# Designs tried in a protein design chat: VHH binders against Putative polysaccharide deacetylase (cda1). Part 2

Target 1, 320 residues: Putative polysaccharide deacetylase (cda1), of Schizosaccharomyces pombe (o13842)
Amino acid sequence: MYETRDLTGNAGKPVDTNPWPNNSKIAVSFVVNYEEGGERSLLYEDEGFETFLTEAGLMPFPNRPVRERSIESCFEYGSRCGFWRILNLFKKHKVPFTCWAIGQAVEKNPVVVGAMEEAGCEVGSHSHRWINYEGVPPETEYEHIKKSVQAIQKASPSNSAPRSWYTGRASLNTRKLVCQVYKDLGLPQPFDSDEYNDDYPYWVADPLASKPGAEDDKGLLIVPYTLEVNDMKYAVAPGFCNSDDFYTYARDAFDVLYEEGLEGAPKMMTIGLHCRLTGRPGRFRGLQKLMEHITSKEGVWVATREQIAQAWSAKHPYKA

## First folded at step 2 (VHH)

Design d09 (framework vhh_7d4b_2)
Fold by ESMFold2-Fast, scan of step 2:
Structure d09 (fold): chain B 320 residues (1-320), chain A 125 residues (1-125)
Amino acid sequence: as target 1 above (320 residues)
Amino acid sequence: QVQLVESGGGVVQPGRSLRLSCAASGFTFDDYAMGWYRQAPGKQRELVASISWSGGSTNYADSVKGRFTISRDNSKNTMYLQMNSLKPEDTAVYYCAKDTSYGSRFLEYSGFDYWGQGTQVTVSS
C-alpha cells in the first residue's frame, strides 16, 4: 500500500465528457463535518483539551491536563446552533449534503442522524473520535472504526450503516483497517474520501486483496475530498477573515470547474464545512451567497458523495 | 419591490459617444450582477454588457467590445454604460436588467429576469 505514488492521474485529459446524470456539467459535493462531542477532553478520559479549528487562538490556554469550558462551549455551538442552521439552508434549497459524522459525537447527540436522513442527506463516517490516528495502535484504530460504524447505524431510523468514509488525520493503516471492519461487519465496501489529489473519483486496488491486480482484487473507489475549499481556513492560516473571503474563493473555484465542464470536461467539486465555523451567523452569510450562486446555474448537480460514487462506478467499473 | 430607471438615451451622430445610467432601488444593489440589453426594430433582444456584483468582472457582446464600457457605483445604486465610437447599427432601445441570482458572477450564463422601461438610442447616418 502506498509503495508507489501516482503522480500522473489522467495526464490532464478529460476522463468522460458526460459522467454525471442529466448531462450535468459539474457534480457539487457539500460536506458538513459533525465533530462536536468527539474532540479531546478529560471528560472522555483523554490527556487534555482540544483547541484545533475553534476560536481558541484568541485566548491563552494552560498546557495542563484540565477541562477548558470555554472551548467545550465553542464546540457545543456547532451541535446546538450551527448544525441546525446549515441543515435548514439545505432543506430550503432542496439539495443534499454528505455528513462526516464522528461516532462519539453521534452517540452524544443521535437526533442529528435522523434529521439528516429526513432531509435527504447522507450520513458518512468520520471515524469514532476527532483525533490524529497517526501513532494509534492498529488494534485500537480497528475498534474505533467499528464503534463509529455501529454508532451511526444505531442512531439511524433506517438502520443504515455509513457508505462513505473519511478519517482526515489518518494513519498509513487506516484504509486497510476500514475495509477489514466493513468486511467483518458484513457490510458493502465503503467509498473512501481520504485523498485530496483529483477532481474525479478513481479506483485503487482493494487493500484486502492478496496483491494488486489479483483475482480477489475488486477495487476500492476513491471520492476525493478537499482541504482547499474548506471553512477550516477561518481558523487556519493563510485563512479567511470574513464570509466574503470564503464566498469569493469558493465561488471562483466553482466557476473554474463549471467552465471546464461547459468546455467538455465535467468534474466534481467538494466544499467542506464545520458546524461550529460556518454555522456561526457571520460566516454563514458566505454559505448562503455560495448556495444561491451554485443553484442559479444550469447543468449543476448537487449530490451526496454516495450518489456521485454510484454514478461514477456505474459508468467506470473497476478494471485492474 | 425592484425598480430600475434608465436615462441618457438620445440622438447622436456616428463616431460620437453617449453614457447611459440605470438607477436601481428595491433590492440590495451590491449583491447582484447587472446588465444592459438592447433591441433594434425587427431584431431579437441581445445582451450588450454585464457586470458582476462587485464590479470585478465584466462581459461584452463581440459587436461592442472595445467601444462600450460597463461600470457601477455601488454607493449610489447606479450602473452605467459608456458608449464610444457609436455606429448606426447601435440604434436600439437599451434596457437595464438585474440578475436573478444573489451573489452571482457568471454573467453570460446567469438569467436576467427584470427589465427597466428602456431608453432609446438613435445613431443618425
Scores: ipSAE 0.000, ipTM 0.112, lowest interface PAE 20.5, mean pLDDT 88

Design d10 (framework vhh_7d4b_2)
Fold by ESMFold2-Fast, scan of step 2:
Structure d10 (fold): chain B 320 residues (1-320), chain A 125 residues (1-125)
Amino acid sequence: as target 1 above (320 residues)
Amino acid sequence: QVQLVESGGGVVQPGRSLRLSCAASGLTFSSYAMGWYRQAPGKQRELVASISRSGGSTNYADSVKGRFTISRDNSKNTMYLQMNSLKPEDTAVYYCAADLGTYYEWTDESLYDYWGQGTQVTVSS
């Protein structure tokens, strides 16, 4: 698949029908990445330690196949402290988030799934390991996808399999493999978030169909994610240095999309968060300010990605 | 598709040795941690030994530690269990199992992704 690129989208046209409930002007998706315990480590027999999306960028580390306990403990802060701080904020405001949960991280700390369900949040899948899947054989990636889905469902008090999917560092095989695993497990097709290219959900051809537009093509719904309004920028350039940088950037993005919604083009917005990044007290202040700003506005719908996907598809069904 | 095939079981006298082999096909063997489980009649299945993806780390049940040795050859897609000083209590069906390399989970059988059909080991005089 991906033999051609869609550079047109909807050609700047607003949607014909507002898909959001109560004529809401914007749908806001907060996403919490739960990755702690799924990162690369020699403890898990990986060939090296992880440096991606930690304070490691502020410290020189040798490029050696060793365990880096400092980095391991930075990830552990996410599961031990940051996750709970973030969850408590959402509980206080009575609004949900969607979690991208790494299967191995869930296996190591399954209590987080029940806590999120109790709070009304959605637990989605972030595959099994927090790695780049481009170099992984398709048969191995299939097993990672399957194990991730089963790990989340096993940890779920309601026995719920994840409805939303996000790999991040996906291969060109990932989308088809995800659809195949869900089919093989007898689960409804997931909503795919491995795209960053629009402010609306949109449909693609079903990867398992005999060909695009065929009778067996029921479509696959894409719910785009973000690398832009994402606290990963505390760790990557052009970065956020302090909580006000994150808050100001996210607030301005929200304001632009909200104003477009008021002018007749209601869209969705995603805010990406990491337990070990925004879960730190200094950075967390920016999230508190953002939450207050967003929840102070009328006509804002803070929703899970599953709720957004269902609302969108009800008003904008797939047409082959 | 994925197959794990055990071999090397049989009937032996107490104090003797057996070597079990598990041949894997249809998977990228070097990406999987491997384990041996056993089940005696009327008992629950229990972990005997496990080995990491590289073979650099091993884990053993207390009942077999010092007597059994687990090893693997990733070039041959095969795992082995060398069983020395066999006792009547070791009588069981031995199962080969494969897991996606999360070695802290070796004691929870529900976390293993693939299983062989088992091979009988009987220790009797």
Scores: ipSAE 0.000, ipTM 0.337, lowest interface PAE 13.9, mean pLDDT 89

Design d11 (framework vhh_7d4b_2)
Fold by ESMFold2-Fast, scan of step 2:
Structure d11 (fold): chain B 320 residues (1-320), chain A 128 residues (1-128)
Amino acid sequence: as target 1 above (320 residues)
Amino acid sequence: QVQLVESGGGVVQPGRSLRLSCAASGFTFSSYGMGWYRQAPGKQRELVASISSGGSDTNYADSVKGRFTISRDNSKNTMYLQMNSLKPEDTAVYYCAREGYSSGWFDELSDYYGMDVWGQGTQVTVSS
């Protein structure tokens, strides 16, 4: 797995001139990362506290293995306020979206999964902990994947296991382990979003196949994610300073892909959001403007990642 | 694997009731609107009833309003059609369907791209 790199893709040519429903010119995937309660903390027996993607990183703290309540409360804003603000916007516009849910965060606040389902949101898995899985032993990562799937399904009023997968800071073992866990649990293979390399879904060989192209190779569908159109840039240099920076950047990305779609090359676009970042009132304004802009255009299909995956696979089934 | 499996069809006398069930698997059932369609011999397939993903919004064909009730149980991944006061003209193959890929931003399921996954169908015959 990953022994070679595909630098060519479709060589700049449209894969399909009409891949989306109703002759739509772009498929738009809004993704809300639900991470709060899954971050590093001494409370969870980690070696230290977490500052990544939070305003608390601006304050001086001792670099020591302690709990920092200020930082914890910044994460808690996401689950207490930001998630609900974002959810209500999607409900108001009747716009479908996907949540990447951290298993431990769900265990600590299971009411959010029922709220996601009530809003018409797809609940995907963001693994069990919000950590870097590079260097985590495969047997430990396997258990984390399993716990994540089970935590989401247990919290789900519909008893639904997540169909979409995103780790983010994945190991080289993650994809194979995810497929193995889903197989061991008797679940259909998930759609994998741990790629940033294209504006279309695409197939890779099944990691569990005896070899690529063999009779047992059923493929694995990749639905690419984004670090580009992502509110993490509010917290990471060179970043966004205000809501207009986010809005202008995301709007321009949408406009380019939409115009390419009008010219015969329809694609997908993902917008990545975090409850504690865009869920803050000042930043939230940018999301409101973006949603109004996107929904004002003809020929735009706003969909969950599962819907995008199913539309793509129906028209482009795997060929080993 | 995405599947819809219907059950509950049969032969019934006019004025009686039948309950159809549709068991869904291989997708997040709670995220999709669902519908029941029917097709009589020599006729076009027509929408009978549709239901939103959360179950709060329903739509019925004029021919079945007041007699049929669509419902869903997201905890069981199952949709139902309760058919009361059955008439000979209700005789058809009934199909369970999942609303298509464009779902989620149209006002009503009837105004939408259409259904993308279909069950095998179940025969309902209303005859004396």
Scores: ipSAE 0.000, ipTM 0.171, lowest interface PAE 21.3, mean pLDDT 88

Design d12 (framework vhh_7d4b_2)
Fold by ESMFold2-Fast, scan of step 2:
Structure d12 (fold): chain B 320 residues (1-320), chain A 123 residues (1-123)
Amino acid sequence: as target 1 above (320 residues)
Amino acid sequence: QVQLVESGGGVVQPGRSLRLSCAASGNIFSINAMGWYRQAPGKQRELVASITSGGDSTNYADSVKGRFTISRDNSKNTMYLQMNSLKPEDTAVYYCAAEPWNYDSLGSEYPYWGQGTQVTVSS
């Protein structure tokens, strides 16, 4: 059986003319990916190492897999410097972000969870390892999901399990497995962000329901993420060459959505960030400029993904 | 799918310079990083220089450091290798290579390759 995909959405019409609190014209979701310590490495007993989304991407490798301190240190910059630089900016502006936290990265540096909670930020799950889950056996992926949720909750001073979920390089089994793990752990169903297809939250059928639209179908809320307004483009062509490229692109995307909001179609916007990318001083300047621009505007709601999900579901409950 | 096309190779005397170009086409949003490799007759293919798509990080083989410079023009989706003070030992086929952002890298080679361009340094 093949699922069908919705290519229509709301057919270009506003879904809601006033979806956000305090008559806000745009909801802005900053996302910080906390991945450092979760990548493939011989240091973590993997068969090899990772260079994806680092300055080490094109460094030569030995003929045999070995530990490479240069590669290890490129990731470590994110946890040692970049995360704290980004967190301090959000604390200074008194606005939150949502973190996509890799479970293994949290296990190796649990202090970041408490720091984010103190700052009013949301800690979501980015699964247990920063790997591609396509081709991973379902039982192995189930255990990774479970370990991720438990690692984040254990590191949380408030004992909070992650409410928001993002895998990124997900398998076709991921969504159902995530819902199953949350049910098995006695936790409320998470908000799923593994979609890039809209500027609004929307509902899909509960993957654990006996069938779509059945009495046991309580829905699953999708809060779309972004690969477009994302600092990964510092490392991906056509790319961002400098901080002004990132700032200009993100600012223009914000301005378009904000103007649409002023004209009666308020939406959400997501900005994706990585501690080892935007956390570098030269790239960080673009985030500072963007934050100043966004916070200078009236009617802007900078919120966690959980807050956005709760506001949306309160006005738009699931209908099977 | 990504296609890479090299140009700028040729025959040159020792001590002179050449500039290689690599034009990328197709799904360029999938490219994470790019590099130049070379293969001399009877030898293994080796990395010469590399650059991230953002242009913010470069790496060079010790044998070419200080003589070669890698750069990108993102508006043209083109990568360049400026080769100065060429030596007979630089004679090789030079290959452009690109790595996609969703590629799990454990090896030293990229999945996208150009056809190569010959550089010959001889009198």
Scores: ipSAE 0.000, ipTM 0.122, lowest interface PAE 17.4, mean pLDDT 87

Design d13 (framework vhh_7d4b_2)
Fold by ESMFold2-Fast, scan of step 2:
Formats: C-alpha cells, structure tokens, sequence
Structure d13 (fold): chain B 320 residues (1-320), chain A 125 residues (1-125)
C-alpha cells in the first residue's frame, strides 16, 4: 500500500460548493484525545516511562527502565480533571466532539465512554496503546486493533463499536489491518482519519480489494485529521506558550476556512485537543474563547466525524 | 548531522575481554543519555547497558551484570563498553545508541532514534 502519492487532490478547486447540511459554510470537528492510562509504563511491561506530550516532554528527560510517578500523575490529570472540564464545556455549548479513545485507557476508566455518549459525542478508536506501531508485528497490531474496538464497545452503554479510526503513529500495515479487523468482527467499514493532507473528506481504494478499482473495491473514506490546529503544540517546541497563542492560531485558521466557505468553497476544519494539555485551567481558557468565537458565527456546523463522514459519503459515493 | 561510530569489535575466545568505543558527533554529547544494544542473528535488539548524561546513573541487563562495564568521557564525546568474561551467547552486532529527541511523530518504543552502524563481536572457540 501507498505505492503512489496524490500530490494534486482537487487541484485547488472546490470539491462541492454546498457539501454540508443546512447550507453550512464550514464543518468543524473538535477532537478530544483520550490517552491517559495507555501510555508507556513498566506497569504495562514496556521498557520505560512516557514523557511525550506532557510538561516533561520539553525537558531532556532520558528514558530509563523505571516508573516516574510525577509523570504518571501528569497523565492522570487528563483523566481525573481535564476530560471532565472539556466535556462540560461542550455540554454547555450543546455541540459534540469526536474522541480518539485508546482501548487500554478506556479499560482503566470505562465511565468516560458513557459520559461522552450521554453528551452526544462520538467515541472513536485510537488503537489499544498510545505507542508507535511502526515495527510492531502485524499479528500483534491486529490483536491491538481488535482489543481496542472491543474495549470501547464493552464500555459503551449503547453497545456501539467505534465508527471512526485514528492510530496517529501508524505503520504501513495499519490501514489494511484495521479494515480486516472490522470485517472479521462483522462491523461496517470504519472512517479513517490517519491523513493530514486536505480540508475535506475523500475516498481511497479499499485496502482489502484485490487491486485499486477492482470489482471488490468498495472504497475507504478518509476524514483528514490535523497536527497543525492541535494543542500538542503546547508541549512541542517552539509551539504555544500561552492560551492566547492557541486561541489566535486556531481562530485564524477557522476564519480563513470560514471565509473560503462564504466565497463558495466550504470545507471541514479539525481542532485536536488532549485532556492533560488543554484540560489544564490556563490552557483551557483558549478553548473557551475559541468555542465562543466559532459558535458566534452563522452557517457553522459543529459535528462528529461520523456525521461529517455520513454527510459527505451520501453526496459523494465512492467511484472507482 | 548526528553520527555514532562504533569500534573495538572482533573475534575472541570464550573468557576473553573486548572494549567497545562509540565516538559521537553532531550534537551536545554531554546532554544525552546513551546506551549499548546488541542483536544476535534472528533475535530482537536488546538493551545491554545505559548511562546518564553525567555518568552517575548506570543500568545493565541481567545477562551482563558483573561482566560488562559502561562508561563515558564527555570531554571526548565517547562512550565505552568494557566486556569481560565473554561467552558464546554474547555473540552479536553491538550498537551505540543516543536517547531519542522529543520527536512528536516517532515515539519509537526503544526510545533511541540514532544508532551507529554496529560492530560485530564474535565469541567462538
């Protein structure tokens, strides 16, 4: 897979001048990454501890085969405080988000799935562990994908399996393995978000097809994600220093895409959030300001990724 | 450019000693945790020994404790592995490794993203 690269997309032209419900000018996807309890730790038989996307990740903190309780507690802030602060904001504004939920994190705190469903949010899968899957044997990754889907479904009061998928640090095998697991479990094909290359959904060939364009090729819908409008930049140098940095950057990105939508090229926008980053009170202020800005505009559709995928695919079915 | 160059490998008989060196360049050596890994044919890479930036914290794999000694000289940007009482089971390619930068996209589970080319150590009778 990935033998060719599409550098053209739609050649800068609008794919559709009215793709969203109620003549909306932009579809906004807020994403909450729920990762706490899925990170590397000796508790989970990993070779060391994790500092990535924490305050400690900005320091020269060498990996050692020990537990670092202070860093563990930084992750725990996300599940104990940050998740709930973020969820309450979305409930207040009556708009949903999509969650990238790590299966192991869900197993250790399953109450978050029911809370999100009650709030009208979508729970998607972020695979089983918060690790790099490059170099993980395909058989092991297959089991991780399966465990993740089953953990989320088991924690779901509605018994719902995740419809949206995001690995992040994926291998070249990940997309095909995800489709295979969903097929083996008798689930409808997921919407894949492991791409960062566009501002609207698009189709790729079904990785389980005999070849692209064959009779067995049913397509796979990509709903692009973002590393750019993402609070991870609070933890990546040079990044965001304060909540106004995040707010200003995200607001400007929204304004550009919204203005393009008003001019006949409506698109989608994704905003990536982490419970232990934006969930901290000082950083959270930027999200509050952004939410007020976005919800103050006419013709804005704040939707789950599943809703965006369904709206897009209904109007733009796969053509091989 | 980050470079790690191993030297000191060779063929020795059981019970003998070898000293491996790793010459580092292209980064501030004294700021980084360093380690030695090894890989035998058909096996996974395993950590042999690791050493903190100052040299004050040192860890060894159970299989080499009491036989191997890791050290570093920050003034020379060099790390060493003194291997005593070598056994046939120590036969492997030995790699010098630098602790990973805080790279958002890699997150490699070994936590070491720069490796040398490796140096072969063969312990045979």
Amino acid sequence: as target 1 above (320 residues)
Amino acid sequence: QVQLVESGGGVVQPGRSLRLSCAASGFTFSDYYMGWYRQAPGKQRELVASISSSGSTINYADSVKGRFTISRDNSKNTMYLQMNSLKPEDTAVYYCARDSPYDILTGYFEQFDYWGQGTQVTVSS
Scores: ipSAE 0.000, ipTM 0.132, lowest interface PAE 20.2, mean pLDDT 88

Design n01 (framework vhh_7n9e_1)
Fold by ESMFold2-Fast, scan of step 2:
Structure n01 (fold): chain B 320 residues (1-320), chain A 123 residues (1-123)
Amino acid sequence: as target 1 above (320 residues)
Amino acid sequence: DVQLVESGGGLVQAGGSLRLSCAASGFTFSSYAMYWGRQAPGKGREWVSGISSGGGSTAYASSVKGRFTISRDNAKNTLYLQMNNLKPEDTALYYCAKDWSGEYLDYSFRGYWGQGTQVTVSS
C-alpha cells in the first residue's frame, strides 16, 4: 500500500508569471548538507563505517566492522575546513544558503549553527543520522526526528527550530512522522524537500489528515530538491571529474531556468553542496565561478528555502 | 526484523558450478542494493559481488570477475549468485547482505548479514 503519484503537475504551464519578490525571474536555493559526524562509524556505536560520498570510497577496505581513519578524516575535512570555506564565500557575496544539518553532526560541532545564523543563513534538519531510514522502526525514526529538531534548536543562539526538512534516504513513514513530531513539540509545520519532481513549490495533502481533502487537511508544502545539480556527482560515477564539469553543468541548468523566467515562466533552482566535497579547494573553484555567474545576472533572487516557501505560500495558499 | 536466508552451497570439484540463493524478508527488497560476501577459514570477510536495487548495475571483486554472476528477482525477494569455474580458493562461507545506507553499490558494504551457506571446492 502506497499513495497515488501526480504525473501531471501543471501540465507544462507556468503556475505564476511573477511568483518571486522584486519581479525576480528565478529563485536560487543553495543547499549545504552538513553531515560530518552523523555518518555510520564505530566511533558512534554503529556496526560499520560509511564510504558513500567520500574520496576514500575509491580505496579497497576490509569488509568488516573496523574503524577506517582514511574515511574518518575525509568526513572531518568537511567540518574542519570545507564548511568554513563555503560559509566565507557566501558571506563575501552577501547571499544566503540553507543548511540541512544532521542532528548528531550538530551535537558534535554546535558552533556551525551560530555561524550560519550570524551570516543570515537558514538551518534546516537533515534528520538525526546520515543513514537510509527504510527499515528503521517508526518509533526509532520518531525519536531521531525529535532529537534532530531539539539538537538544532539547542545549538541556535536565537533558539530557532528548523523549518525546512530533508531526509534524502527517507522511509515511507518519514513525512508523516516529521509532521507528527512537529505537532507534538508545538512547532509550526515544516516545509518538506524530499521530492525531485518539479522546479517550483507545490502542495500535497497533510499526512496527519484523516484523508486527503478532509476538514482537518491543512496541506503540506513541498519545496523540491535536486540530485542533478548536486556536487554528489564528484563521488558518484559517471559524474564530475573537475570543477569545470560542475560549473558548466550548474551554469547551464541556471541559464535554462533563467531564460524560461525571462520568457514568462519564473521557477526555482536548487544547487546541492556537501562540505567535504565542494569544500575541497579544487572543487571549490567551480562554486566560486558559479556564484560569480549567478550574482552577475539581473532579476535573480538568491534566497533561503524558508524565504522561498514563505513567498510561494503567501501567493498560493493551500486549497483542500 | 530483517531476515536473510542463504542456500545452495555444497561440495564441488574444481572447475564445477554452484548457484546460491538468498531469500529476503522484513524489508522492501526492491529498494535496496544487495551483496554477496564470503569468509574463508582463518581469513577475514571478503566482498564478492553487488547489485543495485533495480538490477541495472552490478560489481564484482577482481578474484571472481568473469566467473560469477549476481542477479535478483524482486518479485520473489530473492538474490542469486551463479558461480562458474570454481577454484579451491573460492572455499568459504558465503553470506547474503543488505546495506541500510542506501541503494548505491559500495565495495566496502556494511550492514545486515545472513547466516551463510558453505561452499567447499576440492582439489
Scores: ipSAE 0.000, ipTM 0.102, lowest interface PAE 22.0, mean pLDDT 87

Design n02 (framework vhh_7n9e_1)
Fold by ESMFold2-Fast, scan of step 2:
Structure n02 (fold): chain B 320 residues (1-320), chain A 123 residues (1-123)
Amino acid sequence: as target 1 above (320 residues)
Amino acid sequence: DVQLVESGGGLVQAGGSLRLSCAASGFTFSNYAMYWGRQAPGKGREWVSGINTGGGSTAYASSVKGRFTISRDNAKNTLYLQMNNLKPEDTALYYCARGSTFYDELWSRYDYWGQGTQVTVSS
């Protein structure tokens, strides 16, 4: 599928000088990762406990095949407190986010899906488990994808399947398997966010097509994600130490893209958040300041990834 | 202290085979997932394969899947990598590492890398 790499993009030139609604100069995608209850644990028959993207990830725990209750409770903070704190901020400002929801996490706390829908937010899929899918057999990954979609749809008061997809630690089979599951379930093809390589949506060949550019190639829309403007850096060195580190970095990234938009090159920006990281009160202050900064500017469109995808594809339909 | 010592590298013709070994000491080997990684000339470190504590679960990078086999002998505190149908692109310094799960490809999570063993594949 990934036979070659596109290193060229649009050669530094604006793809469209007016791609967003109401002549907006930047589209801003806030993303909330809902992962708590989907992480590695002996409770779920994994080989050990998870430390990735917690306070525990900054401490050297001996790697052993046991449960670590302290670390489990760090994840539980996200579902118990952090998610609700973040959702309330977005409700107060009347702007949406897109959620990357882990299917198993949704199964363990389905009320979060209804709460997000009520607030006007998008619930996307983050596959079924919060694991690396490289090395997972394709038949197992297919079932995980299917379980994730069905868990989210079942928890949805509107019975809505996720339109946006993000695995993160994806296999080379993931994109094709995702498209196959959606087809097998009779659902419209999702918007894929498993790329970090640009500041605007773009098309790739349909992975289910007989070959790129063939008559059956309907395209697949990529809506790029970020590891750069992401609160995971609170937990990963060289990282963020305090809320001002996150705020000033994210603000500067926003300001650069916003200024480029004012100069005739409007783009999209993504801000990645985790319930157990930015949902902590000290870190949350940085998000409050960022929200105030972004909403103080004219010509800013805060939108779900689905809204961004639909606006882009309406102006830039797939050409094989 | 924790020590990992890789061996078994060398010069081999394309299509040939090599078996790498990693001798572990200073910790309870059977309590840890183990990995092989590599660094090709002019490139960063790349995860190659992982194996769980008991040896029943394995994972491979797509570039080596079907050609390489990771295994372990907990009684001998030794990790192995059987490398078949070698290609010039497999030329690299190969490292042994200790970690948390067999599918984890993020090098920042690996503890106690060895010094490596050089594999050179001629065309």
Scores: ipSAE 0.000, ipTM 0.112, lowest interface PAE 20.8, mean pLDDT 89

Design n03 (framework vhh_7n9e_1)
Fold by ESMFold2-Fast, scan of step 2:
Structure n03 (fold): chain B 320 residues (1-320), chain A 124 residues (1-124)
Amino acid sequence: as target 1 above (320 residues)
Amino acid sequence: DVQLVESGGGLVQAGGSLRLSCAASGFTFSDYAMYWGRQAPGKGREWVSGISGSGGSTAYASSVKGRFTISRDNAKNTLYLQMNNLKPEDTALYYCATELYGWDSSYLPQFDYWGQGTQVTVSS
């Protein structure tokens, strides 16, 4: 797996001039990362506390592995306030989003999954812990993947297993392990979002096939994600300082892709969000403005990642 | 080789009732979720109702909940939509649709096969 790299894709040409339902010119995927309760903490027997993608990074910390309550409470804002603020906005506009949920976060707050289903939104898996899986033993990562899938399914009022997969900080083993876990659990293969390299879905060889292109190669659908149109930039360089920075950047990205769609090259766009970041009132204003902008346009399909995956695969089935 | 044929539409006064039928062929009917959608002039397609392959689960759009009932007869390969208390806002072309990947895993059903539709017109 990953022995070669595809640097060409479709060489800048449109793959399909009408890939989306109702002749839509762009498919828009809002992703809410539900990570709160899955982050590193001594409470969870980790080596230390987490500071990544939170305002707690602005505070001085002790130079030793302790529990840091300030950081814990910043994450808790996401589950207590931010998630619900974001969910209510999508309910008001009657459009869906995909929530990528960390399995441990779901175990500690399962009401999130029921609320998503009640709102008609998708819950996908963000693996079990909010950690970097590079260097994690494959047998440990396998168990994490399995626990994540089972935690989400258990919390689901409809007993639905997640079909959308995103690890984020994935290892070179992650894709194959995910496919193996789903096979071992008797579940349909998920759609993989751990790629940032294109603006439309595409197929790769099945990691479980005897070799690429063999008769047992059923393919794996990639639905690309983004680090660029992502509220994580409130917390990382080059940064967003205010909600208008986020809004302007995301709006411009949408406008470019939408205009390309009008010119015969419809694509997908993803907006990445975090409950404790965009869920804060000041940052939230930018999401409200973006939602109004996107929903004001004709020929825009706001969809879950599973809906996008199904629409694409129906028109473009895998050819080994 | 999927064929869906809708029937039962027509003109009706507000407050009236209609029963739509969809005859399906070319696939194993009981294995697939079935859906009713509609399209009013100048508007996009709107999902109206869905039913699982076994008939054990049903769902409805808020605009029709309590007024419409979806049902199916797997022995006859037929889907139905019983429409009661019709409103002028229900005026649309109604479509029967089926979904390739099942119903339980997505928020909005994806429609792979659509019939030609049956017109429903509700007057004042």
Scores: ipSAE 0.000, ipTM 0.120, lowest interface PAE 20.4, mean pLDDT 87

